# Designs tried in a protein design chat: VH-VL binders against Rho guanine nucleotide exchange factor 33 (ARHGEF33). Part 11

Target 1, 176 residues: Rho guanine nucleotide exchange factor 33 (ARHGEF33), of Homo sapiens (Human) (a8mvx0r265to440)
Amino acid sequence: KRQTVALELLESERKYVINISLILKIKATFQGSDGKRNSKERSLFPGSLRYLVQQHLDLLHALQERVLKWPRQGVLGDLFLKLTNDENNFLDYYVAYLRDLPECISLVHVVVLKEGDEEIKSDIYTLFFHIVQRIPEYLIHLQNVLKFTEQEHPDYYLLLVCVQRLRVFISHYTLL
Below, E stands for the ipSAE of ESMFold2; O stands for the ipSAE of OpenDDE; V2 stands for 0.75 times the mean of E and O plus 0.25 times the DockQ between their complexes.

## First folded at step 4 (VH-VL)

Design p26 (from r7 with light chain S30D; framework fv_roledumab; at its last look DockQ between E and O 0.20; V2 from the best seeds 0.00; counts 0 for: pae O 4.3 > 2, placed apart)
Fold by OpenDDE, look of step 5:
Structure p26 (fold): chain C 176 residues (1-176), chain A 122 residues (1-122), chain B 107 residues (1-107)
Amino acid sequence: as target 1 above (176 residues)
Amino acid sequence: QVQLVESGGGVVQPGRSLRLSCTASGFTFSSYAMHWVRQAPAKGLEWVATISYDGSNKQYADSVKGRFTFSRDNSQDTLYLQLNSLRPEDTAVYYCARDSLEYWGGDAFDIWGQGTMVTVSS
Amino acid sequence: AIRMTQSPSSFSASTGDRVTITCRASQDIDNYVAWYQQKSGKAPKFLIYAASTLQSGVPSRFSGSGSGTDFTLTINSLQSEDFATYYCQQYYSYPYTFGQGTRVEIT
């Protein structure tokens, strides 16, 4: 039912956030000891990463709160509606992330080869991949929630709109 | 709900020391880098210091290096700024502020305390 | 240190006006710019980060734009509660630096 698939979404987000949080630690290793940003940092990591990470953290907190209060307010669609609307830059930053990612991957390959740390390289690529796959995963999760949502439920049309927006976005993503 | 409260300000003579505290509540203190920003009377904002979430990394403005020491106690949700060798130009309202990015060491400031006034005069 | 040159230092405006404040960085800082509002005798309030992202709870009449070296804060339809001093800040690299501030006064 709705609660079960909502919990699955929450757990998915928790795992995702834990994983992408590692990238912050990795990124910090490229920061200069003098507090200045390393010139290579911008090249190795997409500039939109900072924003995206925060958005996912915020989403996790919001989802957790909603799930805890599920009997009182079992609504999720508004969170994703806000995330994907024109007033929020989330999707724009995501596009920026995708745009910059090929170059970042290339540079990570070159830099890490020089340093000889294959483990870090693997971790970075894994994290990059998780971020790329997250939007399609949201679509799957929201479709599952929608599947068990009655038309009369307050979340129904919210989820419907979100699913549509994500589908449209993904369709354009395939062109990148 | 999220709140920062500074304390420890006062009036001191040049060369003296003060210890400022900032107590956090309403959020996971240990997950955020923290900052001090000061503002002299009728002047603008000046960054003073930054400390990472675990205290392993500290950054200071050149104007305070060697004189100020930034620390934190995550078990007490408290920041500390030790002000040594105070000068008249250190006179300012001192704000503690939370980093705007969780688990990130160095970003903007999303939460501010009310500030505590430090006056250095003969 | 990266210099943040903010302009103007002060100006008068009326409620309903569209106001624009600019901040220029001495070097390319991408989008690592934040904007704050400070009312007299109060602590600064966080408005915008990443140059153009509105902080949660901030009215939509506030907006930020820019990248590289030139940044702008815009208040669309100034409200009575918006008269204050505004500051830009870079967090691209240490030391963090602020603009000198822009005081928005009532006409």
Scores: ipSAE 0.018, ipTM 0.680, lowest interface PAE 4.3, mean pLDDT 89
Fold by ESMFold2, look of step 5:
Structure p26 (fold): chain C 176 residues (1-176), chain A 122 residues (1-122), chain B 107 residues (1-107)
Amino acid sequence: as target 1 above (176 residues)
Amino acid sequence: QVQLVESGGGVVQPGRSLRLSCTASGFTFSSYAMHWVRQAPAKGLEWVATISYDGSNKQYADSVKGRFTFSRDNSQDTLYLQLNSLRPEDTAVYYCARDSLEYWGGDAFDIWGQGTMVTVSS
Amino acid sequence: AIRMTQSPSSFSASTGDRVTITCRASQDIDNYVAWYQQKSGKAPKFLIYAASTLQSGVPSRFSGSGSGTDFTLTINSLQSEDFATYYCQQYYSYPYTFGQGTRVEIT
């Protein structure tokens, strides 16, 4: 049962990572289309984006190794502890992403209307939105894993800490 | 051992064609976008083409667009670059390179092959 | 296309020297810069991405800095294996472009 919920997390991460990896290709195709922009113009895409994409890729690889070779007492909490630890800047870059995003959305709106293709604009917005929703989605996934984790399981305490860290982050996110 | 090996280079006359291959090993080839980069003798590096992990999206430098065709066979872990209507200015060592970002790419090039030489002369 | 201009084109240095190579982009490219090392007859070797992030396995004497339009590769305490040509590359937008190269030669 734990394995089933862990597989759902893994597949969710795989789909998510493939989707968000597209945004850097779109950046490479789209962002330079004007050719000449002043040196002080805010970029169309958040500056922390590449870092976040790499962190999600690293998590996907770790989940694949852990979940596909699910040992008798499979542990997931350590992966998310690393991701949310103060040593790791993941959540700080995530805050920077969220802080930058409103202006990036505004710029995409202006630039895409000038170029005329609403479908490209919708694709960019959809990808931006998926990144916004991913931390709340991790919380839900980890709560589901915890639901099927007995108190004596080595993962129990790790998951409790992860869930608490994510709830605190989400609570503060609404204030940004 | 992560490795890329190019082949298919040679000496040809202008207007002729060549097909370059790049064989990958030591990593999940079908998860990575790939590139071709060329270097004329005693010159710098020039990006030539990019292909997405699944082959569905391709980008070409203006200097080769319409003449070169990039493809991949993920079942054989192999890239192909079809070079048509070759010109003397296409003379270069051609490298295949892996994008450092899985799937759609859009990042730097972290793994390079040793290159294959294409010489176009009368 | 975004032009990447490196300076100097070449220079001579001795083991132990601090070497600085600059790269200027023709427009703001954020931090989407990579650096490569190429020895004669060899393929390029990936050193740095995102302007300042060192690739795994690259000696810590290499560092990168800069954002926007001006970027720097620094080699602290040059070693004998560091004599090579160095290229910067932008991956901000297609077409991807490289600097013309900087050759670091033995004095």
Scores: ipSAE 0.337, ipTM 0.750, lowest interface PAE 3.4, mean pLDDT 86
Fold by ESMFold2-Fast, scan of step 4:
Structure p26 (fold): chain C 176 residues (1-176), chain A 122 residues (1-122), chain B 107 residues (1-107)
Amino acid sequence: as target 1 above (176 residues)
Amino acid sequence: QVQLVESGGGVVQPGRSLRLSCTASGFTFSSYAMHWVRQAPAKGLEWVATISYDGSNKQYADSVKGRFTFSRDNSQDTLYLQLNSLRPEDTAVYYCARDSLEYWGGDAFDIWGQGTMVTVSS
Amino acid sequence: AIRMTQSPSSFSASTGDRVTITCRASQDIDNYVAWYQQKSGKAPKFLIYAASTLQSGVPSRFSGSGSGTDFTLTINSLQSEDFATYYCQQYYSYPYTFGQGTRVEIT
């Protein structure tokens, strides 16, 4: 059922945004200190991440509206075409973030070790890893929607283009 | 639907105190860092203070440190700015503003109230 | 504190004009710059963050550029609703500071 896989995508995005909110709450803990923590905060939370977070929040809001009010010929591909087009810079910012991620993770690791809390360290690693995996997860979800979309559906071509854009992106920028 | 409404401004003598409030509606107040920004008559914008989403972290402009206290009540969707030892140079419209991203804090100011006027004169 | 200097302080323009406002930081602030629009008697409106990223809902005629110490806000085809005062702001470090503002007036 096409609506079922659309709902699965929406639920996946909701869970992902919860993960993002936890990461952002970590940023808030840096704001009570002077230059040392401000410097680390800038390294851990670069502009690329801020842009990506905004895009994911916008996507969740759009997905909620679209899927919860699902019309007879519901369309999702347009949302992801907008997200992945060259003018949005989303994929460029994702590349920038993934490139710098190892350094950012190392800084988080150091901060947590100074606090002497190893359990928090493990949780932080897991939270940041979810960001790394999100583009591959979008590909899987969109392929599932495409599977249940007939060729004459207004969403068919849109989904096909999205899937191809994500495949190309992932094949060139697989960073784990 | 999303609104910030400031209140508590007025005219006071130097050395007196005022308490400003900002009530939020139409969004999840407890998820956002919040800011106070002021603007003296016919002058530009001046950042005053920032408070994290949970109130645990606060930052103040040097000109107001030790005199102003920023706080929030997430159960009432309300911000408070306690202005003590007021000086003529504190005369300004005081705006409360929402941080541009949930929990992010320390970024641009997305949504602003209409402001409340504080006049400090002898 | 980081000083933000805008130029010009004011100028006159007509609808359809391409308008450029500059903002200079007293030290390297990477791309931690936001831009705001303020109309007479109203609160500021958020336009741009990270020097060049347009906030959702802001018309595409607005654009920002720059990094380090020199930043620009450009309006490529000025509309009647764009006559306002524009402010740059650094959020690289506390205390956060604004430029003095640039007033764009109708010719």
Scores: ipSAE 0.393, ipTM 0.723, lowest interface PAE 2.8, mean pLDDT 84
ESMFold2 (binder alone), look of step 5: mean pLDDT 93; pTM 0.951

Design p27 (from r7 with heavy chain T50E Q59Y G106A; framework fv_roledumab)
Fold by ESMFold2-Fast, scan of step 4:
Structure p27 (fold): chain C 176 residues (1-176), chain A 122 residues (1-122), chain B 107 residues (1-107)
Amino acid sequence: as target 1 above (176 residues)
Amino acid sequence: QVQLVESGGGVVQPGRSLRLSCTASGFTFSSYAMHWVRQAPAKGLEWVAEISYDGSNKYYADSVKGRFTFSRDNSQDTLYLQLNSLRPEDTAVYYCARDSLEYWGADAFDIWGQGTMVTVSS
Amino acid sequence: AIRMTQSPSSFSASTGDRVTITCRASQDISNYVAWYQQKSGKAPKFLIYAASTLQSGVPSRFSGSGSGTDFTLTINSLQSEDFATYYCQQYYSYPYTFGQGTRVEIT
C-alpha cells in the first residue's frame, strides 16, 4: 500500500503541473500581445509565481523517476527535504504569493487557449487558487506515505521532518 | 479545544426515523474524512459509515446500507446521519469520529464525540 | 467481511503486571490495525495505528506488534488508569471491523 500512496502523490503532482502550465501559457499570451505590460498584469503574474512553477516542475521530474522505479524501500522524503529546506526559499515565495493574491480577487479573466484542434476556456483566478491549495495537499500525501512507512525504513525520519515542517508552515499562514 | 458533539438521539418506535447531527470545533472540518461508529448496550464497537472530506465518496456497513444516509455541511462544520426504517437492533450509542489523517483517511479514529443514544423499542 | 477475534474476552490483573492482548484477523491485513482503549461510560481513546505506531501522548508502556493475521497489544507495567476494555480494528478493507473487545479487570 506504500507504493499505492506514492503513485497517488505522483498522479496528483502530474495533474497539478498541467494546471499551473496553463497559467504560464496565459502569461505568455499577455506578454506577447503588443508587448504591453501594465499593473493589472503584474498583480496577476508576480515574479514569485515563475519560481514556484519551476520548483513544481523540478519536483514532478524527480518524483516521476523515483516512483516509476519504485524498489522495496523507496524513498521520497529527500525530495521534499530539499523543497522545504530554509535555504531553498520555496516556502518564502509561497508566502509572498499568498500576500499578493487578495489584490487579484476582483480580477477574473476568461482566456481561450488552443491545444491542437481544441479550445480550452480557463478562469485565470481558478487556476491561481490551485497554487494556494498545493502545500496543504503535500502535507496530506506525505502523511499518507509516512502512515505506511515502518520506523526502521530509510524514509521514515526524512518524511517525519518534512511533515513537521509543512505542518508548522500551514499552521502559521493558512489558519490565519 | 478540538471536539465533536453529537445530538439528535432519542427513543423511537420501530420503523420510525431520526436525524443525528455532529458539530465539529477546533480544527479544519473540511480537511477530514468523518465516520459514524455505534455501540449497542454492553456490546462492542461497530463501524457504520464513512464520508470523504468533500462529501464526494460515502461508504456504509451492509447492515445499514439503504436505510442510513450520511451527509456533511462543510460551511457549518456539521455532520448528519439520517436513520430511516429503524429496527430494535439499531439501538446503540452513536459516535461521530474523525479520521486520523487529513483528507485521505488513515482509517483509524483519533478524535471521538461523547456519543448520542438511540433507543428503538416498541 | 474480515473478522477480528480478540483473546481473551476478559481477564483479571494487578497493578504492575505485564498484560498481553491478542487480535487475529480472518485474512492477511498486512499492518492495517489500530488499537483503542475504552473506559466505562466514555468514548474510545486512540492508542496505536499501523499495528505498532504509538499515537502522540500515549504512555510508552503501551506497545503493539504483529503483521499479517496475528497482532498483540502489550502493557508493560499496568497502572490503575489502564483498567478498561481494549479493541482492535482493521482498516485494510471495507467494511471496517472491530474485535469484540478485551476487558482488563482489577483483581
Scores: ipSAE 0.000, ipTM 0.449, lowest interface PAE 19.2, mean pLDDT 79

Design p28 (from r7 with heavy chain T50D Y53W Q59Y G106S; framework fv_roledumab)
Fold by ESMFold2-Fast, scan of step 4:
Structure p28 (fold): chain C 176 residues (1-176), chain A 122 residues (1-122), chain B 107 residues (1-107)
Amino acid sequence: as target 1 above (176 residues)
Amino acid sequence: QVQLVESGGGVVQPGRSLRLSCTASGFTFSSYAMHWVRQAPAKGLEWVADISWDGSNKYYADSVKGRFTFSRDNSQDTLYLQLNSLRPEDTAVYYCARDSLEYWGSDAFDIWGQGTMVTVSS
Amino acid sequence: AIRMTQSPSSFSASTGDRVTITCRASQDISNYVAWYQQKSGKAPKFLIYAASTLQSGVPSRFSGSGSGTDFTLTINSLQSEDFATYYCQQYYSYPYTFGQGTRVEIT
């Protein structure tokens, strides 16, 4: 059962990374369509997005190696402790993302007004909010893993710390 | 083993043409915007041009605009820079470089080739 | 185009020294600055982006700071492999521009 919820977390991360990659492709295609790039075009997307994408790609790689070769006492908490470590800027870049997002939403609305681009605008909004929801989704997945982890398991206390860090983070910030 | 390898440099007379190539290996080439950067002998770095991941968007420095043409072949993992109407001031080592994040573009350059020398004698 | 001016153009230093290189943009470029190290006969090596974020694998003795128009690269305790030319670059707007370079030479 524990392996099942670990596989669910991995599959969730795979889908999430595909979705983040889509927003980057949309940005690249938008840049190409008009043949113009400058400071104003860059303001359409939060500056922290670059760092966040890289961190999620790194996490996906680590999760794939860990979960696909799952040992009897598989551990996941160390990966998320590293991600949410005080010395790692990941959560700080998420705060920056949330702070910048309202301005980016307003600019996307103004810039992508061409009638044929309504679908692209909707896709961008959807992807922006997938990013907003990812930290709460991590909390849910890690709580599920913890639920099926016995107190004597080497991952038990690592997961408890992760869950507490994410819960505190979420409680301090609005997601919209 | 992420690698970029430039070729096609040489010595030419003013007014002539050269075609530079850059072959990528060890990464998903089609996912990255790419750049050309040059460096004249004993001088600093000068950005020349970039091309988006799909080849649909290109920008050129004013000094080369109208003379140089950037293209890419994603099926061959290769970049091309066509240098036309060469001038003595185009003499430089030409580097190809990768934009630092997949699909992002408009960012720093994390992987560089070793460079290929273009000499335009006057 | 945005002009990037580095200072000093060159200087001599010894291992163990704290070295600071400055870079000034002719206009506000927020934090869209990268730093590169180039050794003689070699391609540039990526060190820092977004003015202060270290590229993975770059030693912690390197740090960047600044925003707006004034930026600095600091090497806290210079090592023998750090003697090189350093370039700042803005990627705020086209055309991308580099500073003229700062050569760090062994005393």
Scores: ipSAE 0.006, ipTM 0.543, lowest interface PAE 10.0, mean pLDDT 83

Design p29 (from r7 with heavy chain S31D N57E, light chain A50D; framework fv_roledumab)
Fold by ESMFold2-Fast, scan of step 4:
Structure p29 (fold): chain C 176 residues (1-176), chain A 122 residues (1-122), chain B 107 residues (1-107)
Amino acid sequence: as target 1 above (176 residues)
Amino acid sequence: QVQLVESGGGVVQPGRSLRLSCTASGFTFSDYAMHWVRQAPAKGLEWVATISYDGSEKQYADSVKGRFTFSRDNSQDTLYLQLNSLRPEDTAVYYCARDSLEYWGGDAFDIWGQGTMVTVSS
Amino acid sequence: AIRMTQSPSSFSASTGDRVTITCRASQDISNYVAWYQQKSGKAPKFLIYDASTLQSGVPSRFSGSGSGTDFTLTINSLQSEDFATYYCQQYYSYPYTFGQGTRVEIT
């Protein structure tokens, strides 16, 4: 069962990364056919987004290696401890994303209305929402892995710390 | 471990065609956007083309639009660059490179092949 | 297209020197700049992205700075393996463009 919930986490991360990678395709669309952009067009997406996408891609790679070649006592907590430690700045960039999001939403509204493409606007909002919800989803997945982890397991303490760290982060910041 | 290997270069007369290949190993090729970059003898680097992870999005430098075609075969971990209507100005070492951001790309080039030489001469 | 201009085109330095290479974009490109090192007859090596973020495995003597239009690559205490040509690249918009390169030669 423990392997099953680890595979569910991996599948969730793969789907999430595919979804947020669509943001880069949308950014390319706003560059225009000759590739010209200005600073106002860049403001359509939070400046922290590129860093967050990179961090999630790194996590996906690490999860894929760890879970697909799962040993008898597979460990996941170290990956999330690294992601959430103070030196990595991930959570700080996540806070920056949430701070910048309202302005980006208003700019997307203005730009898309001028172009008349409501489907693009809906896609962008859906992608923004996926990012907002990802930290809570990590908490749920890690709690599921912890549920099927014995106290003597090398991952038990690591998962416990991760769960506590994410719980504190979520309680401190209001996620839409 | 992680590597890209180009092949297919050679000496060809103006107006002819060549097909370059780039074989990837040591990483999940189907998860990455890929690039072609060229470098003329004793000159700097020039970006040629970009292709998304699934081949659905492609970008080309204006100097090669309509003449070069970028494609990929994810089942074979291989990139292809079809060079048509070659000109002396296309003489260069052609590198394939991996985008440091997966899927759609849009970042720097973190892994490069060794390059393959294309010489267009009469 | 965004023009990337490097300065100087070449210069001589000695081991232990602190060297700085400048790259100027023809328009505001925020921080979407990468730096590469290329040794004679070899493929470029990735050093820095997002103007100032060091690629994993690259020695800490390398650093980048800048935003907008002006960017710099600094090598603190140059080593013998650092004699090479350095290129800046913008990935702000297509077409992607590189600087002309700066060759760092032994004095």
Scores: ipSAE 0.000, ipTM 0.497, lowest interface PAE 14.9, mean pLDDT 82

Design p30 (from r7 with heavy chain A33Y N57D Q59Y; framework fv_roledumab)
Fold by ESMFold2-Fast, scan of step 4:
Structure p30 (fold): chain C 176 residues (1-176), chain A 122 residues (1-122), chain B 107 residues (1-107)
Amino acid sequence: as target 1 above (176 residues)
Amino acid sequence: QVQLVESGGGVVQPGRSLRLSCTASGFTFSSYYMHWVRQAPAKGLEWVATISYDGSDKYYADSVKGRFTFSRDNSQDTLYLQLNSLRPEDTAVYYCARDSLEYWGGDAFDIWGQGTMVTVSS
Amino acid sequence: AIRMTQSPSSFSASTGDRVTITCRASQDISNYVAWYQQKSGKAPKFLIYAASTLQSGVPSRFSGSGSGTDFTLTINSLQSEDFATYYCQQYYSYPYTFGQGTRVEIT
């Protein structure tokens, strides 16, 4: 059971990373053929997004190594404890993303509407939605792992701390 | 573990050509923007060129534009810099370097090779 | 092109000193500044990005600050291995540009 929910978390992260990586192709499309780096004022995406993508890629690599070689007392709470530590910028990047998102949505609407491609606009909005949803989804996945973790398991306390950190974050910074 | 190794440098006369190579190991090469940076003897660092992770986008310093060509072979984990119409002022140690962010590009350079010397003597 | 100017060009210091190197951009580049350390005969080593974020594995005695056009690299309690040339770099826009370098020499 516990291995099953750990695998579900890993597959969820794989799917999420694939989805947000689509942003790279969309970004390339709008940056033009020479790909010159633009100022912040011309960005279609929040500036924090590239760092968030990198953090999720790093997490995926770590989860893949940990879960695919899952021992009897497999531990993954330490990965999320490190990710959510206040010395790490991960949650701060999410705060920055949420703060900057409305302006980016407005800019996407103007730019894409001018081009007339409603499908690409829908894809961008869907990607924005996936990012907003990811922290709440981590909470659900970690609660599922915790549910199948005994109190004496080495992962129990680590998961409990992570769940508490994510609950606090969500209560203050997201609508979901 | 992560390593970049340059080769192909040498001594050439003005107007000649050289092809530099950079072999990557220990990371997913195909996921990273890559850069060439040069340093003339007793001088500072000068950015030369950038190539996107899939090779579709390339950027060059004005001083080398039209003379240097950057390319990559993701199947061999190798970068190439073709140096044409070499000038004495191209004399430098040439470093290859990895962009610090996977896929994104446009960031700092976190891993550097040891460099290869190109000397253009008149 | 964005010009990066470092000051001073060189200076002498002793182990235990607190040293500060300044880098000035010719235009607003937000926080898109990296710092590198280069020892004689060696490739540059990545120290700092986004003006103030220390790369993993870099000693905590190194710190960066600044935004806009003015940036600083500080080494608290200089060690013998810190005598090197330091470079700032902007990655705000192509072409990427480096400062001319600051040499930190023994005494």
Scores: ipSAE 0.015, ipTM 0.609, lowest interface PAE 7.2, mean pLDDT 84

